VH-VL binders against FAD synthase (ribL). Designs and how they scored, part 21

Target 1, 153 residues: FAD synthase (ribL), of Halorubrum lacusprofundi (b9lsn4)
Amino acid sequence: MTRVVAQGTFDLLHPGHVHYLEDAATYGDELHAIVARRTNVTHKPAPILCAEQRRDMVAALTAVDEAHLGHPEDVFVPIQRLDPDVIVLGFDQHHDEADIAAALAERGIDCRVERASGRDPRYEDELLSSGDIVDRILKQRGSDCDGAREGQR
Below, E stands for the ipSAE of ESMFold2; O stands for the ipSAE of ESMFold2 at other seeds; V2 stands for 0.75 times the mean of E and O plus 0.25 times the DockQ between their complexes.

## First folded at step 10 (VH-VL; framework fv_denrakibart)

Design r1 (from m1 with heavy chain K101R; at its last look DockQ between E and O 0.83; V2 from the best seeds 0.00; counts 0 for: pae O 2.8 > 2)
Fold by ESMFold2, look of step 10:
Structure r1 (fold): chain C 153 residues (1-153), chain A 121 residues (1-121), chain B 113 residues (1-113)
Amino acid sequence: as target 1 above (153 residues)
Amino acid sequence: EVQLVQSGAEVKKPGESLKISCKGSGYSFTTYWIGWVRQMPGKGLEWMGFIYPADSDTRYSPSFQGQVTISADKSISTAYLQWSSLKASDTAMYYCARPYRFGDRYAFDIWGQGTLVTVSS
Amino acid sequence: DIVMTQSPDSLAVSLGERATINCKSSQSILYSSKNKNYLAWYQQKPGQPPKLLIYWASTRESGVPDRFSGSGSGTDFTLTISSLQAEDVAVYYCQQYYSLPHTFGQGTKVEIK
């Protein structure tokens, strides 16, 4: 049984997240998703939802066999605990495959690193990031906005 | 030297609480699962569950879920098995054990000496 | 849960003769792409904790005599003691660690005939 790990923030879920996790699942038999804690999200705005809620939402996705909270101080703790066979990076995730592989090897983790495919928008006005969803909500439902409705282009 | 040293034998009455310990030494305590195995008198081995001390992730056999609590204190490299209310059927030898590598899919190479728990009225 | 069934429940073997213990899992515990069977064998002598003998079905733990060997794959596994010694009198357990909960066989008691 091939154990796969995927990790990310998974704030407001969108089709990009679902695609990533579905693609990651194809690399093995058992997909574990690690949900980053707020303290470990340094390359984008802090998540809207608490880590426990984000973990529970990810756990409900069909592609995911189990969802886990990240460690507040060391992101490699749950990875070492799981000792996966494959880690699948998101299409646009910051880290280079070689750098991740080196960090895993340094910690004695025997694991190959892959990268998921990207997802292009399929529908008019589709949003594929949590940030874009937040921006749309503020634009349409903000306290000083007269146009609190979803617009057709 | 890698070893697991368990607390001493216990003689208890039904309804009493109990917490037994397993202290690890000679290795990185937090990076290995540590598990508990029950052996009732004259019977075989039963895996009860284990804990990963680094993040306290805890897994139980369905037979023991809700019956015992497994915990760990990283600061003193010690794992615990505890009951809130003992039953006579809890009379058994209890072993702690550690797999030989990180991760939950490895055999147990280090075992504690065992803690005999006797519960009788 | 994966059920591990050992046979026989006990056996008596003459000193120096071959002892064979079988273990069957209720489902495959083979990781086929790496050819790893998630099976261990333990020896337990009276008053002692279990001692790991074999892991990955056929790999001997450090310090285990060559007379102990493991074989099998998938669902059917065997522990063989090629020339039984007096110190080999014990109960032997197989264990799967393929998935949680980890489960043990019921044990096989080995005695001198």
Scores: ipSAE 0.624, ipTM 0.851, lowest interface PAE 1.8, mean pLDDT 91
Fold by ESMFold2 at other seeds, look of step 10:
Structure r1 (fold): chain C 153 residues (1-153), chain A 121 residues (1-121), chain B 113 residues (1-113)
Amino acid sequence: as target 1 above (153 residues)
Amino acid sequence: EVQLVQSGAEVKKPGESLKISCKGSGYSFTTYWIGWVRQMPGKGLEWMGFIYPADSDTRYSPSFQGQVTISADKSISTAYLQWSSLKASDTAMYYCARPYRFGDRYAFDIWGQGTLVTVSS
Amino acid sequence: DIVMTQSPDSLAVSLGERATINCKSSQSILYSSKNKNYLAWYQQKPGQPPKLLIYWASTRESGVPDRFSGSGSGTDFTLTISSLQAEDVAVYYCQQYYSLPHTFGQGTKVEIK
């Protein structure tokens, strides 16, 4: 049995996440998704949802056989525990394949590194990032209008 | 010297709780799964489950899930097998064992000496 | 669960003769992409814990005498003791570690005829 690992924040789920996980699943028989802890998300805004909720939502996706929480101190702990055959990076993840491969090799993990394909928007009004979803919510449902309305009279 | 040393034999009554231990030494305890194997008197070996001490990820055989608790204390390199309420059918020899490599798809190369648990009225 | 079935249940062999133990899995335990059979053999002598003899179906663990050999692939596996010694009186178990739960065969008792 070929074990595949995918990793990400998976905050507010969107079609880009689903595409990534579906593409990752094609590399093997069993897809494990590792959901990053807040403390390990330093290159973008902190996630809205707690790690356990994000893990549970990812686990419910058809492509995912099991979802795991990342380790709060060492992101390689669950990877070593799983000893996967393939790690699939997201299309737009800024980690370099060579850097990940080197880190795996120095830990003795015999694992191929691949990168998932990208997903183009399919619908005119589609949002493909958690940040865009948050921005849309703030624009359409935020309190700014209520405060401004009180001052309009 | 790589070794697993288990706690001593136990004689208990039905309904009592019990926690037996397996201390690892001579290797990096947290990077190897530690498994538990039951052997009832005169019977074969049964894989009960294992734990990864680095993050406490724990897996059970379906036959044992809900029947026992596997845990570890990485600060003292010790794994545990625990019953909240023993039954007479829990009478058996219990071994801890370690795979020869990190990851969950490797054979057990190091075994503890075993802990005999006797549960009788 | 992958069921492991050993045959025979017991075996009496004259000292110095060949002992052959078979193990069959209910499904293939060969990882084709790695060309690995996820099968181990263990020896358990009276009053002792199990001892690893063979892994990957045919790879002998260090310190195990050359008279022990493993063979087979997919679903059918064999442990052979080419010349039985007195210290080989034991119960022998096969085990798959292809998938969880890891399962053992029921054991084969080997004794001197």
Scores: ipSAE 0.453, ipTM 0.811, lowest interface PAE 2.8, mean pLDDT 90
ESMFold2 (binder alone), look of step 10: mean pLDDT 91; pTM 0.928

Design r2 (from m1 with heavy chain D104E; at its last look DockQ between E and O 0.89; V2 from the best seeds 0.00; counts 0 for: pae E 7.2 > 2)
Fold by ESMFold2 at other seeds, look of step 10:
Structure r2 (fold): chain C 153 residues (1-153), chain A 121 residues (1-121), chain B 113 residues (1-113)
Amino acid sequence: as target 1 above (153 residues)
Amino acid sequence: EVQLVQSGAEVKKPGESLKISCKGSGYSFTTYWIGWVRQMPGKGLEWMGFIYPADSDTRYSPSFQGQVTISADKSISTAYLQWSSLKASDTAMYYCARPYKFGERYAFDIWGQGTLVTVSS
Amino acid sequence: DIVMTQSPDSLAVSLGERATINCKSSQSILYSSKNKNYLAWYQQKPGQPPKLLIYWASTRESGVPDRFSGSGSGTDFTLTISSLQAEDVAVYYCQQYYSLPHTFGQGTKVEIK
């Protein structure tokens, strides 16, 4: 039995997340998803939703056999615990495959590193990032805080 | 040296609670699973479950799920096995054990000396 | 759950003779891509905790005498003691660690005949 790990923030779920996890699942028999803690998201805005909620949403996806919370101090803790055979990186994730492989080897984790395929937009108004969803919400439902007092009745 | 040292033998009555301990030394306690194995008098070995102390992830054998609590205190390198209400059928030897490598799919290379629990009215 | 079945339940062997213990799993415990069988053998002497003898079906643990050897693959495994010594009187258990829950065989008692 081949155990696969996928990792991501998985804030507001979108079709890109589903594609990533479905593609990752094809690399083995058992897909474990690790949901990053807010403290481990340093390259983009902090997630809107708490880690437990994001984990529970990911766990509900058909492709995912189990979802796990990331460790607040050491991202490799759940990876060592799971001892996976394959780690699948997201298509757009900023990690270099070689850097991840080196970190795994340094820790004695016998694990192959792969990268999932991308998902192009299929619909004109489709959103494929949590950030784009947040921006759309703010544009359509956000309060207008940059108007003058007289114009903000 | 790497070792697991368990708490001493216990004599209890049905309905009492009990918490036995397993202290690890000589290795990185938080990066190895610690498992519990039951051996009923004159019987074989039964895997009860294990815990990963670094993040407290805990896995139970289905036959022990809800019957015991496995926990750890990583600040004192100690794992625990706990019953809220003992039964006479809990009379057994209880071992803690550690796999030889981090990860859940490895054999147990280090065993505690065992804790004999006797439950009788 | 993967059921592990040992045979025989007990075995009496003359000093210096070969002892053979079989272990069968209810489903394959071979991880074919790594060519590893997730099978261990333990020795338990009276009043002592189990001691690891063999892991990966055939790899001897450090400090274990070379008269102990393991073989087999998939579902059928064997522990062999090539020349039984007095100190080898014990109960021997196989264990799979392929998947949770990890399960043990029922044990085989080895005695001097």
Scores: ipSAE 0.403, ipTM 0.796, lowest interface PAE 3.3, mean pLDDT 91
Fold by ESMFold2, look of step 10:
Structure r2 (fold): chain C 153 residues (1-153), chain A 121 residues (1-121), chain B 113 residues (1-113)
Amino acid sequence: as target 1 above (153 residues)
Amino acid sequence: EVQLVQSGAEVKKPGESLKISCKGSGYSFTTYWIGWVRQMPGKGLEWMGFIYPADSDTRYSPSFQGQVTISADKSISTAYLQWSSLKASDTAMYYCARPYKFGERYAFDIWGQGTLVTVSS
Amino acid sequence: DIVMTQSPDSLAVSLGERATINCKSSQSILYSSKNKNYLAWYQQKPGQPPKLLIYWASTRESGVPDRFSGSGSGTDFTLTISSLQAEDVAVYYCQQYYSLPHTFGQGTKVEIK
């Protein structure tokens, strides 16, 4: 049995997440998804949803055999525990495959590093990031404080 | 000098609770699975389950799910096997074991000495 | 669950002769991409915990005598003791660690004839 690991924040789910996980699943027999803890999400806005909810939503996706919470202090703990054969990086993740492979090897983790394909938009006005979804919500539902005052009937 | 040292033999009556221990030393306790194996008198080995102490992820054989509790206290490098209500059929030797490398898909190279549990009226 | 079946249940072999123990899994435990069979062999003497002999089907654990060898792939595996010694009287178990639950064979008792 080939075990595949994918890792990400998976906040507000969108078709980009589904594509990533479906593509990752093609690399083996079992796909395990690691959902990042808030403390490990740096240099972008903190996720809207708590880690347990994000894990539960990812676990419900057909492509995912199991979903796991990341470790709050050491992101390599669940990777070592699972001992995967393949780790699949997201299409837009800026990490070099060779650099990730080297970091894993330094920790004694013997697995292949691959990168998922990207997903092109398929629909007009399709939102393919959690940030885009948040921006849309704020634009449509968050403008009361930013709008002009209007007080009369 | 990697070793697993188990608690001593137990003689119990049906219905009593029991918690036996397995203390690891000489290695990084939290980064290795630690498992429990039952051997009933005159019978073979049965994998009961294991725990990853770093995050307490615990997996059970279907035959033992709900029958025992596996736990660990990583601050004292100790794993536990626990019954809330013993049965006579729980009479067996119980071993703890760890794999030779971190990760779940490795053979067990370090074994505890065993804890004999005898349950009879 | 992957069922591991050993044969025979017991065997008697003269000192210095070859002993052969078979183990069959109910499904393949070979990861073909890495050519690894997730199969171990253990020796258990009376009053002792099991001792690892062989892992990855054919890799001998450190300190295990050369007379012990493992072979096989996929579903059919063999432990061979090329020249039986008195200290080799024991029960031998195979185990798969390919998937959870990890399962053992029922054991094979080796005796001197």
Scores: ipSAE 0.062, ipTM 0.702, lowest interface PAE 7.2, mean pLDDT 89
ESMFold2 (binder alone), look of step 10: mean pLDDT 92; pTM 0.937

Design r3 (from m1 with light chain S33Y; at its last look DockQ between E and O 0.87; V2 from the best seeds 0.00; counts 0 for: pae E 2.5 > 2)
Fold by ESMFold2, look of step 10:
Structure r3 (fold): chain C 153 residues (1-153), chain A 121 residues (1-121), chain B 113 residues (1-113)
Amino acid sequence: as target 1 above (153 residues)
Amino acid sequence: EVQLVQSGAEVKKPGESLKISCKGSGYSFTTYWIGWVRQMPGKGLEWMGFIYPADSDTRYSPSFQGQVTISADKSISTAYLQWSSLKASDTAMYYCARPYKFGDRYAFDIWGQGTLVTVSS
Amino acid sequence: DIVMTQSPDSLAVSLGERATINCKSSQSILYSYKNKNYLAWYQQKPGQPPKLLIYWASTRESGVPDRFSGSGSGTDFTLTISSLQAEDVAVYYCQQYYSLPHTFGQGTKVEIK
């Protein structure tokens, strides 16, 4: 049984996330998704939703056999625990496949590294990023100064 | 030398709590699953579950889910098996065991000496 | 759950003769891409913890005598002791580690006489 790992933030779920996970699932028999902790999201805005909620939403997707929380201090802990056969990077993820493969080999993890295909928009006005969803909410439901509420919206 | 050393034999009464231990030495304790196996008197081996100490990810056999608690304290390289309320049917030998590699799909190459738990009125 | 069934439950074999223990899984435990069967054999002598003999169905653990061999694939597996010795009196267990929960066979007691 080929075990596949995918990793991401998976904040506000959108069709891009679903495509990534469905594509990752095609590389094997079991898909395990690792949901990044807020402390490990340093290259973009912090996620709006807590990690447990994001994990639970990802776990409900048909393509995903199990969803896991990332480790707050060492992102390789769940990867070592799972000892996967394949890790699938997201289409736009900033890591180089060779660099990831080297990091896995350094840790004794015998794992093939692949990258998922991208998803083109299928509908007019489709939102394919959590940031775009947030922007749409702010434009349509944004507060004025009388009713402003602080928060991650 | 890689070793798993378990706590000593226990004699208990039904309804009492119990926590038995398994201390690992000679290896990187946090990067290997550590499992518990029950052997009732005169019976075979039953996989109860295991824990990954680095992040406390814990998996149970369905037969033992909710019946015991598996835990670990990585600061002292020790795994635990715990009952909140023992039953006479918990009388058994309990082994801890470690797979030979990190990951959950490997055979157990290192076993503790066993802890005999006797529960009787 | 993958059920592991051993046969026979007990076996009496003359010293120096061949002992054969069978183990059947309720589902295939072969990872066909890497051609690995997720099956182990353990020996347990009285008063001792189990000892790993064979993993990946046919790979002998270090220090295990050559008279022990494992074979089989998919759902049908065999442990063979080619020339039974007095120290081989024990209970033998197969185990799958293909998927959770990991499960053992019920055991086979091997005796001499």
Scores: ipSAE 0.513, ipTM 0.830, lowest interface PAE 2.5, mean pLDDT 91
Fold by ESMFold2 at other seeds, look of step 10:
Structure r3 (fold): chain C 153 residues (1-153), chain A 121 residues (1-121), chain B 113 residues (1-113)
Amino acid sequence: as target 1 above (153 residues)
Amino acid sequence: EVQLVQSGAEVKKPGESLKISCKGSGYSFTTYWIGWVRQMPGKGLEWMGFIYPADSDTRYSPSFQGQVTISADKSISTAYLQWSSLKASDTAMYYCARPYKFGDRYAFDIWGQGTLVTVSS
Amino acid sequence: DIVMTQSPDSLAVSLGERATINCKSSQSILYSYKNKNYLAWYQQKPGQPPKLLIYWASTRESGVPDRFSGSGSGTDFTLTISSLQAEDVAVYYCQQYYSLPHTFGQGTKVEIK
């Protein structure tokens, strides 16, 4: 079995996340998703949802065979444990494929690094980021944020 | 030299608890799975499960899920196999073993000497 | 779960003769992308823990005599001892490590005839 790893925060799920994981799954037989923890102790700005909930939601997606929590200090712990054949980076993820491959090789992990394709919006008003979802919720349903700052002073 | 050293033989009665140990030395303990294998008297080998000490990720064979607890204390390079309530059918030799690489899809190249557990009333 | 079935259960072979042990998996354990079969063979002598002989179906572990060889692919595997010696009296187990749970065959006892 070709084992694939994908990694991300996966806060409020959106079609971009689903596309990423579906594309990653095409690289092998078994897709493992690692749900990132923030190495920063501070939760602001932080994912809206706790890591366990985000992991459980990702695990429920059809493309994902298993979801895992990231390690709070060493991101390579679950990667070494899984010893994947392929790691697929998200389209927009910062890391360079060669840099990740070099870090894996330094640790004795024989693994190819690939990058998923991007997803264009398919529907009018479609939101393709957790941040955009949060912004729309605050605009339409949130408390008066400016008024709250005024009232607290 | 890479070694796994297990705790000594145990004689127990049904209903008693037990925790046996497997201490690793000569290698990076936390970056290798440690597995447990049962061998009932006169029978073959059965994979019970294993643990990855770096993050305590633990996997059980369905036959042993809920029957035993596998744990590790990475500060002393030791893995454990525990029963909360032993049964006579738990009488067996128990081996710990390590795969030759830091993934879950590798053969076991290092084995402990075994711990004989005898459970009889 | 992948079931591993060995045959025969017991084998008596004259010194210096060939011993052949078969192992069959209930599903393919060939990883075709890397062309590796996730199959190991272990030797267990009386009163001792198992000892790894062969992994990836045909790769001999360091220190294992060349009279031991493994072959086969997919679902059918063979351990061959080309010239049985007295110290080869043991029980031999195959194991798949393709998927969890990792499973062993029931064992084949090799004796001198």
Scores: ipSAE 0.554, ipTM 0.826, lowest interface PAE 2.1, mean pLDDT 90
ESMFold2 (binder alone), look of step 10: mean pLDDT 92; pTM 0.946

Design r4 (from m1 with light chain W56K; at its last look DockQ between E and O 0.67; V2 from the best seeds 0.00; counts 0 for: pae E 9.6 > 2)
Fold by ESMFold2, look of step 10:
Structure r4 (fold): chain C 153 residues (1-153), chain A 121 residues (1-121), chain B 113 residues (1-113)
Amino acid sequence: as target 1 above (153 residues)
Amino acid sequence: EVQLVQSGAEVKKPGESLKISCKGSGYSFTTYWIGWVRQMPGKGLEWMGFIYPADSDTRYSPSFQGQVTISADKSISTAYLQWSSLKASDTAMYYCARPYKFGDRYAFDIWGQGTLVTVSS
Amino acid sequence: DIVMTQSPDSLAVSLGERATINCKSSQSILYSSKNKNYLAWYQQKPGQPPKLLIYKASTRESGVPDRFSGSGSGTDFTLTISSLQAEDVAVYYCQQYYSLPHTFGQGTKVEIK
């Protein structure tokens, strides 16, 4: 058995998430997904859903053998615990690759770093990011508070 | 020197609670799993479960799930094994043990001296 | 659960002779991507905790004498003591750590004939 780790926020689940996890699963026999804590999401809007709900949704995906909560202070704690053979980065996570490899080496984790392929849209009007889903909801269902919505961004 | 030092022998009656301890020293306590192994008198070794103290991820053997509680206090580098209500069948030697390395798939390279628990009326 | 079965249950061997202990798992414990067998051997002397002898089926733990060696792969494993010493009188256990729950063999008692 080859153990693979994927990590992400996995807020509002969308086909891009499913593709990432399916592609990650192809690198081994056992896919573990780590769901980031809100405190670990500092460069993007905070996730809408709580970590436990996001973890449970990811755990239900066929490609995922086990889903785990990230550590609130040290993102590498669950990675050390799992001691994977492969870590698969999301398609758009370019800037972290060298830093992740260095951090793995410092922690004595003998692990290959790979990157998932991107997902092309398959359907008209398909949304492939949690942000796009939020924007669509606000556009279509935000009529109750139109004035307040204008001042937010 | 890496050591696991366990609390002393216990003599208890059925129905009593008990919490025994295992203090780790000489290594990074929070980044290794630490486990518990039972040995009933005259019998072999049984893996009970283990905990990863850094995040308290705890895994139990199905045979012990719900029968004991494994916990850790990382501030004092100590793991615990606890019964809420002891049974005579809990009479055994209990060892704590540390895996060779960080992950959950390693052999135990360091063992505590054992804690003998005797449960009889 | 992966069942670990040792043979024999007990073994009497003359000083200086070879002792052989077998351990069989109910399913393969070879982690094929890393070509590693997740099998350990422990020695337990009377009144003492177990001591790790061999891990990954064939790697000796630091400080373990060369007379102890492990072999085998997949489901069939062997611990060999090439020249039995008086201090080797103990019970020997195999253990798989391939998957949870980790499980031990029932033990093999080694005595001097």
Scores: ipSAE 0.006, ipTM 0.640, lowest interface PAE 9.6, mean pLDDT 88
Fold by ESMFold2 at other seeds, look of step 10:
Structure r4 (fold): chain C 153 residues (1-153), chain A 121 residues (1-121), chain B 113 residues (1-113)
Amino acid sequence: as target 1 above (153 residues)
Amino acid sequence: EVQLVQSGAEVKKPGESLKISCKGSGYSFTTYWIGWVRQMPGKGLEWMGFIYPADSDTRYSPSFQGQVTISADKSISTAYLQWSSLKASDTAMYYCARPYKFGDRYAFDIWGQGTLVTVSS
Amino acid sequence: DIVMTQSPDSLAVSLGERATINCKSSQSILYSSKNKNYLAWYQQKPGQPPKLLIYKASTRESGVPDRFSGSGSGTDFTLTISSLQAEDVAVYYCQQYYSLPHTFGQGTKVEIK
């Protein structure tokens, strides 16, 4: 049994996330997804949804055998706990495979590092990022409303 | 020198609570699962569950889910097995054990000496 | 849950003779691409904790005498003691660690004669 780990924020789920996880699953027999904590998301806006909800949504995906919360301070804790054979990086994750492999080796984690394939839009107007989904919501619900305000209670 | 040292034998009455301990030394305690195994008098070995001390991820055998609590205090390198209300059927020897490498897919190579728990009215 | 069944429940073997213990799992515990079986054998002497003898079905733990050997794959496994010694009187358990919950066989008691 080859154990695969994938990791990400997985805020508002979109087809890009599903593709990533499906591709990661092809590298082994079990796919474990690690869902990043808000405190570990520093390179983009903080997630909209809490980590527990994001974990539960990822766990429901057919490709995912188990979803886990990341560690609030040390992202390698769940990776060591799982002792995976393969870690698959997302297509757009900007970390270098060699740098990740070196960090894992430094910590005694014996696994190889791979990178998932990319996904092009398949449908007109398809959104492939959580940021794009948020922007769409704000445009359609933030500007198309009359600006009505719920009365005081 | 890797070792697991368990707390001493216990004699209890039904309905009492109990917490027994397993202290690990000579290795990186937080990065290995610690498991508990029950052996009832004259019976075989039963895997109860284990905990990963670094993040407290805890897994139970279905037979023991809700029957005991497994916990750890990583600041003192100690794992615990706890009952809120003992039954006579809890009379057994309890071992803690550690796999020989990271992760859960390894055999137990280090065992504690065992803690005998006797529950009788 | 993967059920582990040992046979026989007990056996008596003369000193210096071969002892053979079988263990069968209810489903395969083989990682087929690496030929890695998630099967361990333990020895438990009276009044002592279990001691790991064999892991990955056939790999001896450090310090275990070479008269102990493990074999088998998939669902059928064997522990062999090639020349039984007096100190080998014990109960022997197999265990799968392929999937949770990790389960033990019921044990096989080995005695002299």
Scores: ipSAE 0.299, ipTM 0.760, lowest interface PAE 4.6, mean pLDDT 89
ESMFold2 (binder alone), look of step 10: mean pLDDT 92; pTM 0.937

